# VH-VL binders against q54f80r185to369: the designs that were tried, part 1

No score or structure here was measured in a lab: all are predicted.

Target 1, 185 residues: q54f80r185to369
Amino acid sequence: APFSSATLSFINIFKIITALKKTNAIETEGLFRVNGNAESVRSLWLMLNNVQEAIPVDGNSSAHDLAGLLKLYLRESKFPLVPLELFTSPAVPATIDEARVFVEEKLPTENVRVLSYLIEYLEQVSLKSSINKMNPIGLGVCFAPNILRSVNTNPSNPQFQVHMTNIQSHCNFITLLIENRLKIF
Structure headers, positions and changes below count from the first letter of each chain, unless a header shows other numbers; Kabat numbers aren't used for antibody chains.
ipSAE, averaged over its two directions, is called F for ESMFold2-Fast, E for ESMFold2 and O for OpenDDE. V2 adds 0.75 times the mean of E and O to 0.25 times the DockQ between the complexes of E and O.
[cut] marks letters that were taken out.

## First folded at step 2 (VH-VL; framework fv_masavibart)

Design m10
Fold by ESMFold2-Fast, scan of step 2:
Structure m10 (fold): chain C 185 residues (1-185), chain A 121 residues (1-121), chain B 110 residues (1-110)
Amino acid sequence: as target 1 above (185 residues)
Amino acid sequence: QVQLVESGGGVVQPGRSLRLSCAASGFTFSSYAMYWVRQAPGKGLEWVAVISYDGSNKYYADSVKGRFTISRDNSKNTLYLQMNSLRTEDTAVYYCARDEGYLWDSYFDYWGQGTLVTVSS
Amino acid sequence: QSALTQPASVSGSPGQSITISCTGTSSDVGGYNYVSWYQQHPGKAPKLMIYDVSNRPSGVSNRFSGSKSGNTASLTISGLQSEDEADYYCSSYTSSYTYVFGGGTKLTVL
């Protein structure tokens, strides 16, 4: 995508989630599942990459566009929020204890800060599933490919191959974080 | 179904101005970013400018920055390129092109037939 | 400002495979997965053949494939046919929020 390439930062995640909260996006059916308008998302991406203190929000702001911006920002960040290479084996954490150890011992402090804040918002979204129809499983599917990425995308690398075949466990890991946030972070 | 038709090209002297238009049909024009790309006779393609779906964001190639202005009128489904301080190096066929990008990707998915601009004495 | 480097010409026989390279820097081809390829027949507008390094638009033959390694992207045409004779251009997004095109490659089918 043009106009897209950013280093992951807490401030940008904070700006995007603040804008989502201001639009009451949490009550939007299909939030993060329904795609926003591609050009609207690109326009928002330009505002984010230019120096801005806050994303402007008014009565015409689209929750789906802001949701699309969040996913775009996570995917386009030069270094992924959770590099797959931080896992000791091909298997990702599957239990609360494994996830807590991973967060405490393997994930860098700034990445923990960003991930914790993001998961807190996704938990809030899931608590409104009666309205927005998005549960932790659905959110795991929407976010896992954008959060858990390899820094090495060479298909000939055996480690990359193993990680790519484990997509379901990536989705399950994000779901686990959402359902058990307070026990992990 | 998607159609882009350029017009406004012609012969003009160095230092003068010319305005190009691109009439779009067959899609929701106001939902797509639009591009101008040029090609000098017997030469390759050169990106010139891009404008966002609502006209709020614009970017230019260094070679035209400060001289060319891209704009659009979504009520008329028309894209424009105002070319000022023209140079002989600006002689080219100018193409209008659409951006198909859905969230991730932008590329020139549909092109017009082009309009020739000749800058000569 | 910086055009991507392509060979000026390439040739092949019907039924064979040919590959066209597109070499840039870490601030364009090497830095992003936003490489596209265009086919241009004489007197015609360019047509999109490949986007995002390796994806084909609807209606483009599966004989066309794209790849990238480091700072070099490649377009491969298999089962070469006479109608493939055209100029081919690569394009990439850059770290300056701009686009650059390659110099173009003339494909001749002998």
Scores: ipSAE 0.005, ipTM 0.447, lowest interface PAE 14.6, mean pLDDT 82

Design m11
Fold by ESMFold2-Fast, scan of step 2:
Structure m11 (fold): chain C 185 residues (1-185), chain A 119 residues (1-119), chain B 110 residues (1-110)
Amino acid sequence: as target 1 above (185 residues)
Amino acid sequence: QVQLVESGGGVVQPGRSLRLSCAASGFTFSSYAMYWVRQAPGKGLEWVAVISYDGSNKYYADSVKGRFTISRDNSKNTLYLQMNSLRTEDTAVYYCARTPYWEGLFDYWGQGTLVTVSS
Amino acid sequence: QSALTQPASVSGSPGQSITISCTGTSSDVGGYNYVSWYQQHPGKAPKLMIYDVSNRPSGVSNRFSGSKSGNTASLTISGLQSEDEADYYCSSYTSSYTYVFGGGTKLTVL
């Protein structure tokens, strides 16, 4: 019955990442790869829609559930964080310079703000890969399908077809952002 | 069934103070950020102040900053607006409104309470 | 000096379709997908009709639809009815993490 978290927002990403930081989630093995409890994630989704500044965090809070909430929020947002329709070629940006130009000239200002904050956290996660076992490549695989989506799901659309055959380039793009955050944002 | 009921409006002279209250029922008040929004007679809507679910964050429109204070008592399910140094330009119907998230919407509004600032 | 520009008035006959525009900048309507529309009958509080550009709350008729192109959001009311006569306000999130409202549009059903 809550009817508004359909559109992606900086504040909701901020709330979820703040909760992840409070649970010391970066030291959790398989963070973002291991699934949370579906019922708990749904409960957190309802809580996210009903609170403004913070998700309550205590000793019983699950890092995997909060990680699941972040992916769910990106996946279920009405408009994707990075719409595939913004790319002028079949492959997404593959170099630092291409990614910087894309962020500066193609991606809307709100989406840049959300993406940069998200990538900053994913970089922090990757720096603890010796503990959490999640490196930039693994994070790219987990996040690319949730970040890079088409607004058009019609299989007859040529752009939809082209992007669906280039999934690996989507994963590589997110990995590039994580590895080169300061040069791009 | 969500209800928001404002009270405390009235006629006051310029330079005086007035405190508005908004009684909330039908939902978990402590889980929602709350707004005060006003509407001058025959004019459009203008947001006044917002308070986070736990009261730790507060923001104000430039026109009221330094004069108005928003607060809440989650144990009483009540939102407040303390209005100091009132001006004739503050004459308006004042609504309390609920938001399920910061960027989203005002999903429920109270009936409004009229504040008239006149000499 | 409202931040978002709406026409002061619009008129239609029962059964017709009307559209109300809401024009801002790239720092509000054009920059975000957080546009809401509110209906206000005389002497009553505003009611949420559309949120996040085109979503309807439960209980709002599907005759009401929202859209956005560039810096302009639009509210369309199809199958116009006498009870639709009201003031309509748009609202948008801004790059300053605040909200702004349009000046309002008076809809007359004749």
Scores: ipSAE 0.005, ipTM 0.454, lowest interface PAE 15.9, mean pLDDT 83

Design m12
Fold by ESMFold2-Fast, scan of step 2:
Structure m12 (fold): chain C 185 residues (1-185), chain A 117 residues (1-117), chain B 110 residues (1-110)
Amino acid sequence: as target 1 above (185 residues)
Amino acid sequence: QVQLVESGGGVVQPGRSLRLSCAASGFTFSSYAMYWVRQAPGKGLEWVAVISYDGSNKYYADSVKGRFTISRDNSKNTLYLQMNSLRTEDTAVYYCARDYEWLFDYWGQGTLVTVSS
Amino acid sequence: QSALTQPASVSGSPGQSITISCTGTSSDVGGYNYVSWYQQHPGKAPKLMIYDVSNRPSGVSNRFSGSKSGNTASLTISGLQSEDEADYYCSSYTSSYTYVFGGGTKLTVL
């Protein structure tokens, strides 16, 4: 793989979301659903790993490329933002109360901070769904596989197969967080 | 430098129509949603309409719904507001503004529309 | 009147701090963190001063700060200067995918 697995950090999520905000990405139809250009996303990944404080953005910056960078960063980070192993019998929170308890009691504090910031941006995106066509359900589909991951991806592992069978509950969980952010965080 | 320049305002009688234009420069116009916001003399600001970056989505305040139409021509970097069935209560300075994540980050200087019999 | 409630006027002396409130409902100010504040000098276009409750655009003095508690957002101006004398409007996005403004507050520095 051309991309290194980096540790997930608030600073990198902040840099990427700041760049999305600067490009007015929220107005882009299919944001996070339409793929960016692979070579451009790779270039952005390299910029993210530099000493520079912010990702440079200008009139040539592509919202789809920055959106692709955000998903790539979540997907390729060494440890997942929400490890599937935190759920007993892959029971993913399905109600507001269950999600609140999960955030308060199970998810590490730094992961909560990153997730909270990310979900806040996705809520902003969903409120512009009349323009960008991305509602909370669509965002759940785009983000669940990148946020909710197992540390063991070996298909021979019994836990991996169970998680693969439960993909819809992962999507529903992200949708729940977007729709009820202020009640959960 | 972002610049928005409104034009097309004037005096018009009730029931008539008027078309406002907003010429944009200093940014990639086709990448931004745009707004019309109005302000009656001595009164506060009132949001009128919004149009998506590509013109496919439009939303209106209830007070103008069915009478006003927002449109844009990205090849000319121009925003429009077609105002039909004008009423005396539509008298206001009309501002175009650029969208920044649900906000009005840059405003034009406004154009006055006076609906008077 | 306006959808969001602001005091009609506030006043302060140079160097003091003042706060302008903006009260809505759970379907606008209370439901979302998308409150913005605009400054308008007589005869001029409004200028964005605060967005997303508490963020400042580049070039806006750090004397301007925003906050929110429940259904009420607040704009605080510290170290008042004569140039701050203007009308201030709050705005919020709503659950109906529309925008609403406050009635405006006239700030007098004297």
Scores: ipSAE 0.000, ipTM 0.446, lowest interface PAE 15.1, mean pLDDT 83

Design m15
Fold by ESMFold2-Fast, scan of step 2:
Structure m15 (fold): chain C 185 residues (1-185), chain A 121 residues (1-121), chain B 110 residues (1-110)
Amino acid sequence: as target 1 above (185 residues)
Amino acid sequence: QVQLVESGGGVVQPGRSLRLSCAASGFTFSSYAMYWVRQAPGKGLEWVAVISYDGSNKYYADSVKGRFTISRDNSKNTLYLQMNSLRTEDTAVYYCAREGLYDYWEAFDIWGQGTLVTVSS
Amino acid sequence: QSALTQPASVSGSPGQSITISCTGTSSDVGGYNYVSWYQQHPGKAPKLMIYDVSNRPSGVSNRFSGSKSGNTASLTISGLQSEDEADYYCSSYTSSYTYVFGGGTKLTVL
């Protein structure tokens, strides 16, 4: 259901990142590495279907819970932001030029919009690494399994098995996007 | 009760236009992607168009691209299909369908009764 | 544009079991576990019978079951009843973020 409110959409990513910005989450140590409260995160996820414009944020809002919501939304959306099936070979882009071509020619327009906005925020997070202790490599590790996923869960499919052998290259790809956002998007 | 009701079908001459409507009730219409699926007499099902929950994304089958426009009004719980430059091969029963959310993910869980469009001179 | 391959017709007698196949490629049936089956009686709208390869919606008889092996999905109807006489369509999610339908199978209960 790539077009339902439960799938990845720019509006939902915008709502979550706006809430993170309102809590000044980028100055929170271990942002995206430290887990939020699982029950609170799931409650926030259910709210996304009922919230018209913005996630309510107040002094009791946890940056770690909102960070957990972003990762949960990426992970539990049935259609991944970057489906592994879009790669013609088991290798993902490893250079700036390869990543640019992938974004321009392979990734659907709405996914590019969402990915671009997400990577812009992750770049901002990495620029505050002296405070939050999260650098592009650390963010790549936190986000790659949530962004780069196979829709196919059939273990008997040979293509599924091939995708599972390239985890480190997935982390490196997300790190590449964060470090070189302006040259790729 | 969850329901989809199509209207607007009829007999039209080739080259003319027709607008179909689908009234939704019993669910939060604004949360669901909506589809138009057609079936020519004695033939199988063919996907025609999809619109995202908020109306920001629209996709069309190659056979109708450039001629048909899908739209929705979430305040009225209504889905539309504007059909321009109609051809005899567009003759079909047109169904609106809801793509499942949570319970029936990646399936069309609710279908309207259909409305017949006949393009004939 | 490309439809999934189904047999045009199948037939069985009351109480028997029949199976309808649905063959695609690695970019649809073989690539994803998102195969659904629809039942259509003459003059009526399609009804969802199976989703996500093998799951039944509430209210659908357990006589209907689904499976998949490689690029081929199958719908099996056990204990055939006269009311099962209908057209059956498979559908699969594709790598292009769209759906494709099979050509349909007419089930006759003799």
Scores: ipSAE 0.006, ipTM 0.507, lowest interface PAE 9.3, mean pLDDT 85

Design m16
Fold by ESMFold2-Fast, scan of step 2:
Structure m16 (fold): chain C 185 residues (1-185), chain A 121 residues (1-121), chain B 110 residues (1-110)
Amino acid sequence: as target 1 above (185 residues)
Amino acid sequence: QVQLVESGGGVVQPGRSLRLSCAASGFTFSSYAMYWVRQAPGKGLEWVAVISYDGSNKYYADSVKGRFTISRDNSKNTLYLQMNSLRTEDTAVYYCARVDEYYWGDSFDYWGQGTLVTVSS
Amino acid sequence: QSALTQPASVSGSPGQSITISCTGTSSDVGGYNYVSWYQQHPGKAPKLMIYDVSNRPSGVSNRFSGSKSGNTASLTISGLQSEDEADYYCSSYTSSYTYVFGGGTKLTVL
């Protein structure tokens, strides 16, 4: 459904997650919770669409900077991965069946592909929680405000207010997707 | 090294059709929404049509809705504008333009040289 | 028709500073930080001068600066030079999920 640039695309998510995998980021304590360096993340952002195959990674590459890039990419894309406008009520899906119906009937096909791949990686991160200390609840808190957003940034828009008043349900929704990926996607 | 090259402009009578093309190079064309922006002689810039990165969504300015069709071929890195039922007020230089989202926002960072469309009797 | 209001013309002398305004509504300039400015010389395509309200692309002189207050964005050009003489256009992202341009301002360097 987006008219704008495909900044939130499978190829870009793939590039970032591939870089995270190359740095063995899943074994980094506080991954996605600990902030990267803002200027390093900005530098990575500037190169993202200029890199054809992969983001260059070496011994100096920071997992926290790449994690910050992933969150920044989701947050700053003009069309959010899961637009709040797709929910007909203030409540987001709270059960596996509701989430499956949402993915099958409401979310556009390309958004499903991107979301599925992202959630698959977050599941892998959560499976290493003994090392990285990030469980599905913690990942839900880190990702919900970056994934579930209004397309309209006008403060008078009702969906902007829904975001502010329902943040806990948004976090719970992302946690549900991580914990039940195979039953939903 | 990013380049946009328009072609297909010319002189045409009212009621006739023209097809414009824009050849893109130096970037991942399939990742970007593309715009056609026109400028009538001595006038300002006016967006005409936009197409999403995958071609699934298209939007038009009210002045051209129902007459113009935007399309793209990502395998050929080419953007098109099919212009039907042309009117004298469609006379303009037509620019192919990309929106750059590298910088947390949006700008028309690359423009083609433009192709002149003159609709006159 | 453009949705954003710019003065039709501004003028200044070499070495002076001038400011061009771009006024919209809370559904474009006031609602988003996605304002850009373009310079157009006669017979040429527009060139990006400012993006995201106040940021300059590489190769654009630091004499060009942008700002925004409420529903009005501004382009300021300091140390005016003869080559700055051109038309200047603002643009903003809108709540309709597309862009609108200002009517343009002709800058004359006297």
Scores: ipSAE 0.006, ipTM 0.477, lowest interface PAE 12.1, mean pLDDT 84

Design m17
Fold by ESMFold2-Fast, scan of step 2:
Structure m17 (fold): chain C 185 residues (1-185), chain A 122 residues (1-122), chain B 110 residues (1-110)
Amino acid sequence: as target 1 above (185 residues)
Amino acid sequence: QVQLVESGGGVVQPGRSLRLSCAASGFTFSSYAMYWVRQAPGKGLEWVAVISYDGSNKYYADSVKGRFTISRDNSKNTLYLQMNSLRTEDTAVYYCARDTPYLEWLDYFDYWGQGTLVTVSS
Amino acid sequence: QSALTQPASVSGSPGQSITISCTGTSSDVGGYNYVSWYQQHPGKAPKLMIYDVSNRPSGVSNRFSGSKSGNTASLTISGLQSEDEADYYCSSYTSSYTYVFGGGTKLTVL
């Protein structure tokens, strides 16, 4: 929710992705599409915010719970990873060149660092789509609402309203980043 | 036991103000985001407002924005809804409801109070 | 007013299964896995039956199950019993940082 006081940080994204890698989550069918257990995700969320050590993983750790934690962390961070207000057109970047310019000129440096690392992992997930059944389009659908969010809660703001009506463009943007990571970052 | 008890409802004329209270007990109130949800007589549920665990963030339904103010006093375990410029369409049972104790959002109202009736009529 | 579409009523006989649909858009039900369902008996407060599309709180019968496909979430009640007669509401988080409820469905057990 937008009410989280948690600040999005590279170290927390790193911890979550490290846990996913340790559980071999990329071999899990429906990764990021299938929901984890809500209570387990909450327990992991508390651990992430209140303990500075790595997320413990073992043979009983659920890949779906860790995947849920990653999406939850992106969604609940007080400041969104990619604020919708940074886009000037009614649609988000739709070409490689537009996305590269956006990353180089509009997105803050720390947000680029976090986004780059996250997209790198999602690319790795998509490369195992024969096993996990998650392609760049599916990952775009799962991640766009968690990555691209408005900081403006006033629905009468014209910029907010325009961006909120372009959900397919948001999904396409994340898909574009996954498919063309090396040309954009 | 978790308890939420609403109070402050009553009959009020259009254009006037009314303040609702929700007294919480049986849990650490300061750790939970809290909601107001209303239900007009014979109608469905409508979300009204939400406030974060520390009171720093507040969000409102468009129908009440600019007229209603949600607030909380964590030292008294009490949630408030200040309703100004009341309209006949604000007539409803107002429920206080609890969210998750964490900073994350799982999008459900896990415990509800019994409600307090607000009637706006001339 | 409600943004999510539910049938106004549904009916079944004891022992049968019924399903209640909840249809939204890609900005609410279709965009997120955060759909919850509430049961309300006349004169009572709502009770949480399902959260996060398909999860049951402790104490809710396993006869209640939830699912979602595209923009439509569904609540299924199997082994229908007389005490299941109530109004049922779905709810979803929206991309506008708000909540929306369905219009409600009255379940009659005949």
Scores: ipSAE 0.000, ipTM 0.454, lowest interface PAE 15.3, mean pLDDT 83

Design m2
Fold by ESMFold2-Fast, scan of step 2:
Structure m2 (fold): chain C 185 residues (1-185), chain A 122 residues (1-122), chain B 110 residues (1-110)
Amino acid sequence: as target 1 above (185 residues)
Amino acid sequence: QVQLVESGGGVVQPGRSLRLSCAASGFTFSSYAMYWVRQAPGKGLEWVAVISYDGSNKYYADSVKGRFTISRDNSKNTLYLQMNSLRTEDTAVYYCARDSPYWESYDYFDYWGQGTLVTVSS
Amino acid sequence: QSALTQPASVSGSPGQSITISCTGTSSDVGGYNYVSWYQQHPGKAPKLMIYDVSNRPSGVSNRFSGSKSGNTASLTISGLQSEDEADYYCSSYTSSYTYVFGGGTKLTVL
């Protein structure tokens, strides 16, 4: 599949989030939960590689399609934003202090930059939960499987199985980042 | 038109295995998440499993975890449910169902097949 | 176990309007606008009647309408007809990967 070879970059995350901001996506009910049309999202994915400045946004642009593009980009990028292998020892951070140490000592600098920018936007989304109905817990569920992935996709790998049985801890980690962004980053 | 046709149901003894198939037509199968939902005789609907459009994500009801495996072959437009270590309480009509037309949404059960009866008895 | 509460049965006469309730919590029906309703005739597969609280799929009669207030979603059938006699199930989102069903309501047209 052509999209599975894409590499994660700050510029592409920036382009997608900028398009979301231009559509006032934060006031869209179910943002990131109610994804857009699969064919439309795939078309946006193809366009992303050809657009230098910004994703074109007009009156026909769907906030749900752009939200779907962001999740697809995180999920299909060759290298995950937060590799699960970084958690084999110690366990997935469950406290503010553990998360801060992880960001400062374990996560690569460019990944921290991308993650920080993404979490900042998700915090803004959660602050509009009275309108969009997306709280930090809901956003954690939507984003954890797209952010925290293994670089080893072999299901027979014992570490892959351990991570699959700990999905809830991954969701809790993303929720922790959203709720405590300023104390962690 | 959208069509989902289940097959593979039958009568089996407890502890044995059975594989169900669902043949899809009338839509782009590879663009939709798919579900298995069951209904015990005279009882209500119970969700069993879901698989994402590309097969990368799978989730199961607690009652079937470790025993059932959902899979799909997008080149053949076919959904599967491998059922191992069958129990009498697995006796039900098994339906396959198509998700909403939104990517990776797991929103609702848009279209349903006719169902296939699985009876687990000694 | 059914997470959503529906009455076991409801009845009405031809031409009447009836309403079926579906009660959950703030973590499902009350927290999200993603409730769907299904009709099941004896020996047949379920059919989607309403999605996202109040939306009708193409081909579903406008006699069927959905609404929600707090933790309770409702399916209303106006101009009740004999062919409406069936079991009705509600379903609600609880997370991006799971849904729960109501226990079902048997509608009898007398």
Scores: ipSAE 0.007, ipTM 0.488, lowest interface PAE 11.5, mean pLDDT 83

Design m5
Fold by ESMFold2-Fast, scan of step 2:
Structure m5 (fold): chain C 185 residues (1-185), chain A 122 residues (1-122), chain B 110 residues (1-110)
Amino acid sequence: as target 1 above (185 residues)
Amino acid sequence: QVQLVESGGGVVQPGRSLRLSCAASGFTFSSYAMYWVRQAPGKGLEWVAVISYDGSNKYYADSVKGRFTISRDNSKNTLYLQMNSLRTEDTAVYYCARDLPYYEWLDYFDYWGQGTLVTVSS
Amino acid sequence: QSALTQPASVSGSPGQSITISCTGTSSDVGGYNYVSWYQQHPGKAPKLMIYDVSNRPSGVSNRFSGSKSGNTASLTISGLQSEDEADYYCSSYTSSYTYVFGGGTKLTVL
């Protein structure tokens, strides 16, 4: 994977979300659902670590490309934001109380920081759903496979297969976080 | 159980276009990144293109960039390769192959189809 | 044509051990732990034998093992059998976000 040897960092998530905010991305129809241009996303990806404080944004910047960069960075980072191995598998938190306990007791502190910041932005996106057409369910579908990943990538491992068959529960978990952010974080 | 069946190959003149299809069955197609890999007669393997599980990310070998387009239709469990401006050096058996589910991009070709021959000649 | 260097051929007798090398640079084999190996019998599609340098898929004999040192990855086949006669290809992820194959090695079981 392109970024599988790179560590997921708060700074890079912050840079990408800041760029999204500068483009007024939350008012873009289909944000995170409509694909950006793959070559443009790759170019943004290659420059991400070369940017000191912020990704350059101008009148030609595409919200869809920056949205694609965010999903790609989460998906391709060496260590996933929420490792599936942290669940007492196959159980994925399904209630507010279960999610809060997971965040407080199981997820590492730095991962909580990144996840909290990301979910806060996704909540802001969902609050503009009348314009962008992206509700918490739609965002859950777009983000679950990029956030919830296994560190054990062997497809022959039974635990890995169990996690893959629970795709809907992963989407529901992200939706739960977006809808109940203040009760969980 | 897992099957990948390529089709659409044939003889075509230089400069023309051809579209290859790969029909997938026996697994959740929409959860896997997919590849096209080719092999010229009597030669080695060459990676051509990759597409993510949802179609949002695509990468190409420099030799085909700007001429070939990879795409997929998850509702039909089908992978495509649109080949434009074909050259004699594009003559090869074209294989489709699956990668990992969307969780991690492992950069390996887990399961391969039987291949379809594309011959570009005048 | 491929970018990774493999010997064109290697040979061994039944029961012996043989090793096939795959040499790249720090921007592919040396830079990442994403090396895989494929077996191809004449007229057939390739089969994945090793992934992520040293991992075996379910159903692949433990006679096949992989390793890496610096810019060189190696595939070792122990207890060589006649059905192992095939072409073997290595592959690696690259710093250009692409994939590259080796030139291939023909294994002959004499």
Scores: ipSAE 0.000, ipTM 0.452, lowest interface PAE 14.8, mean pLDDT 83

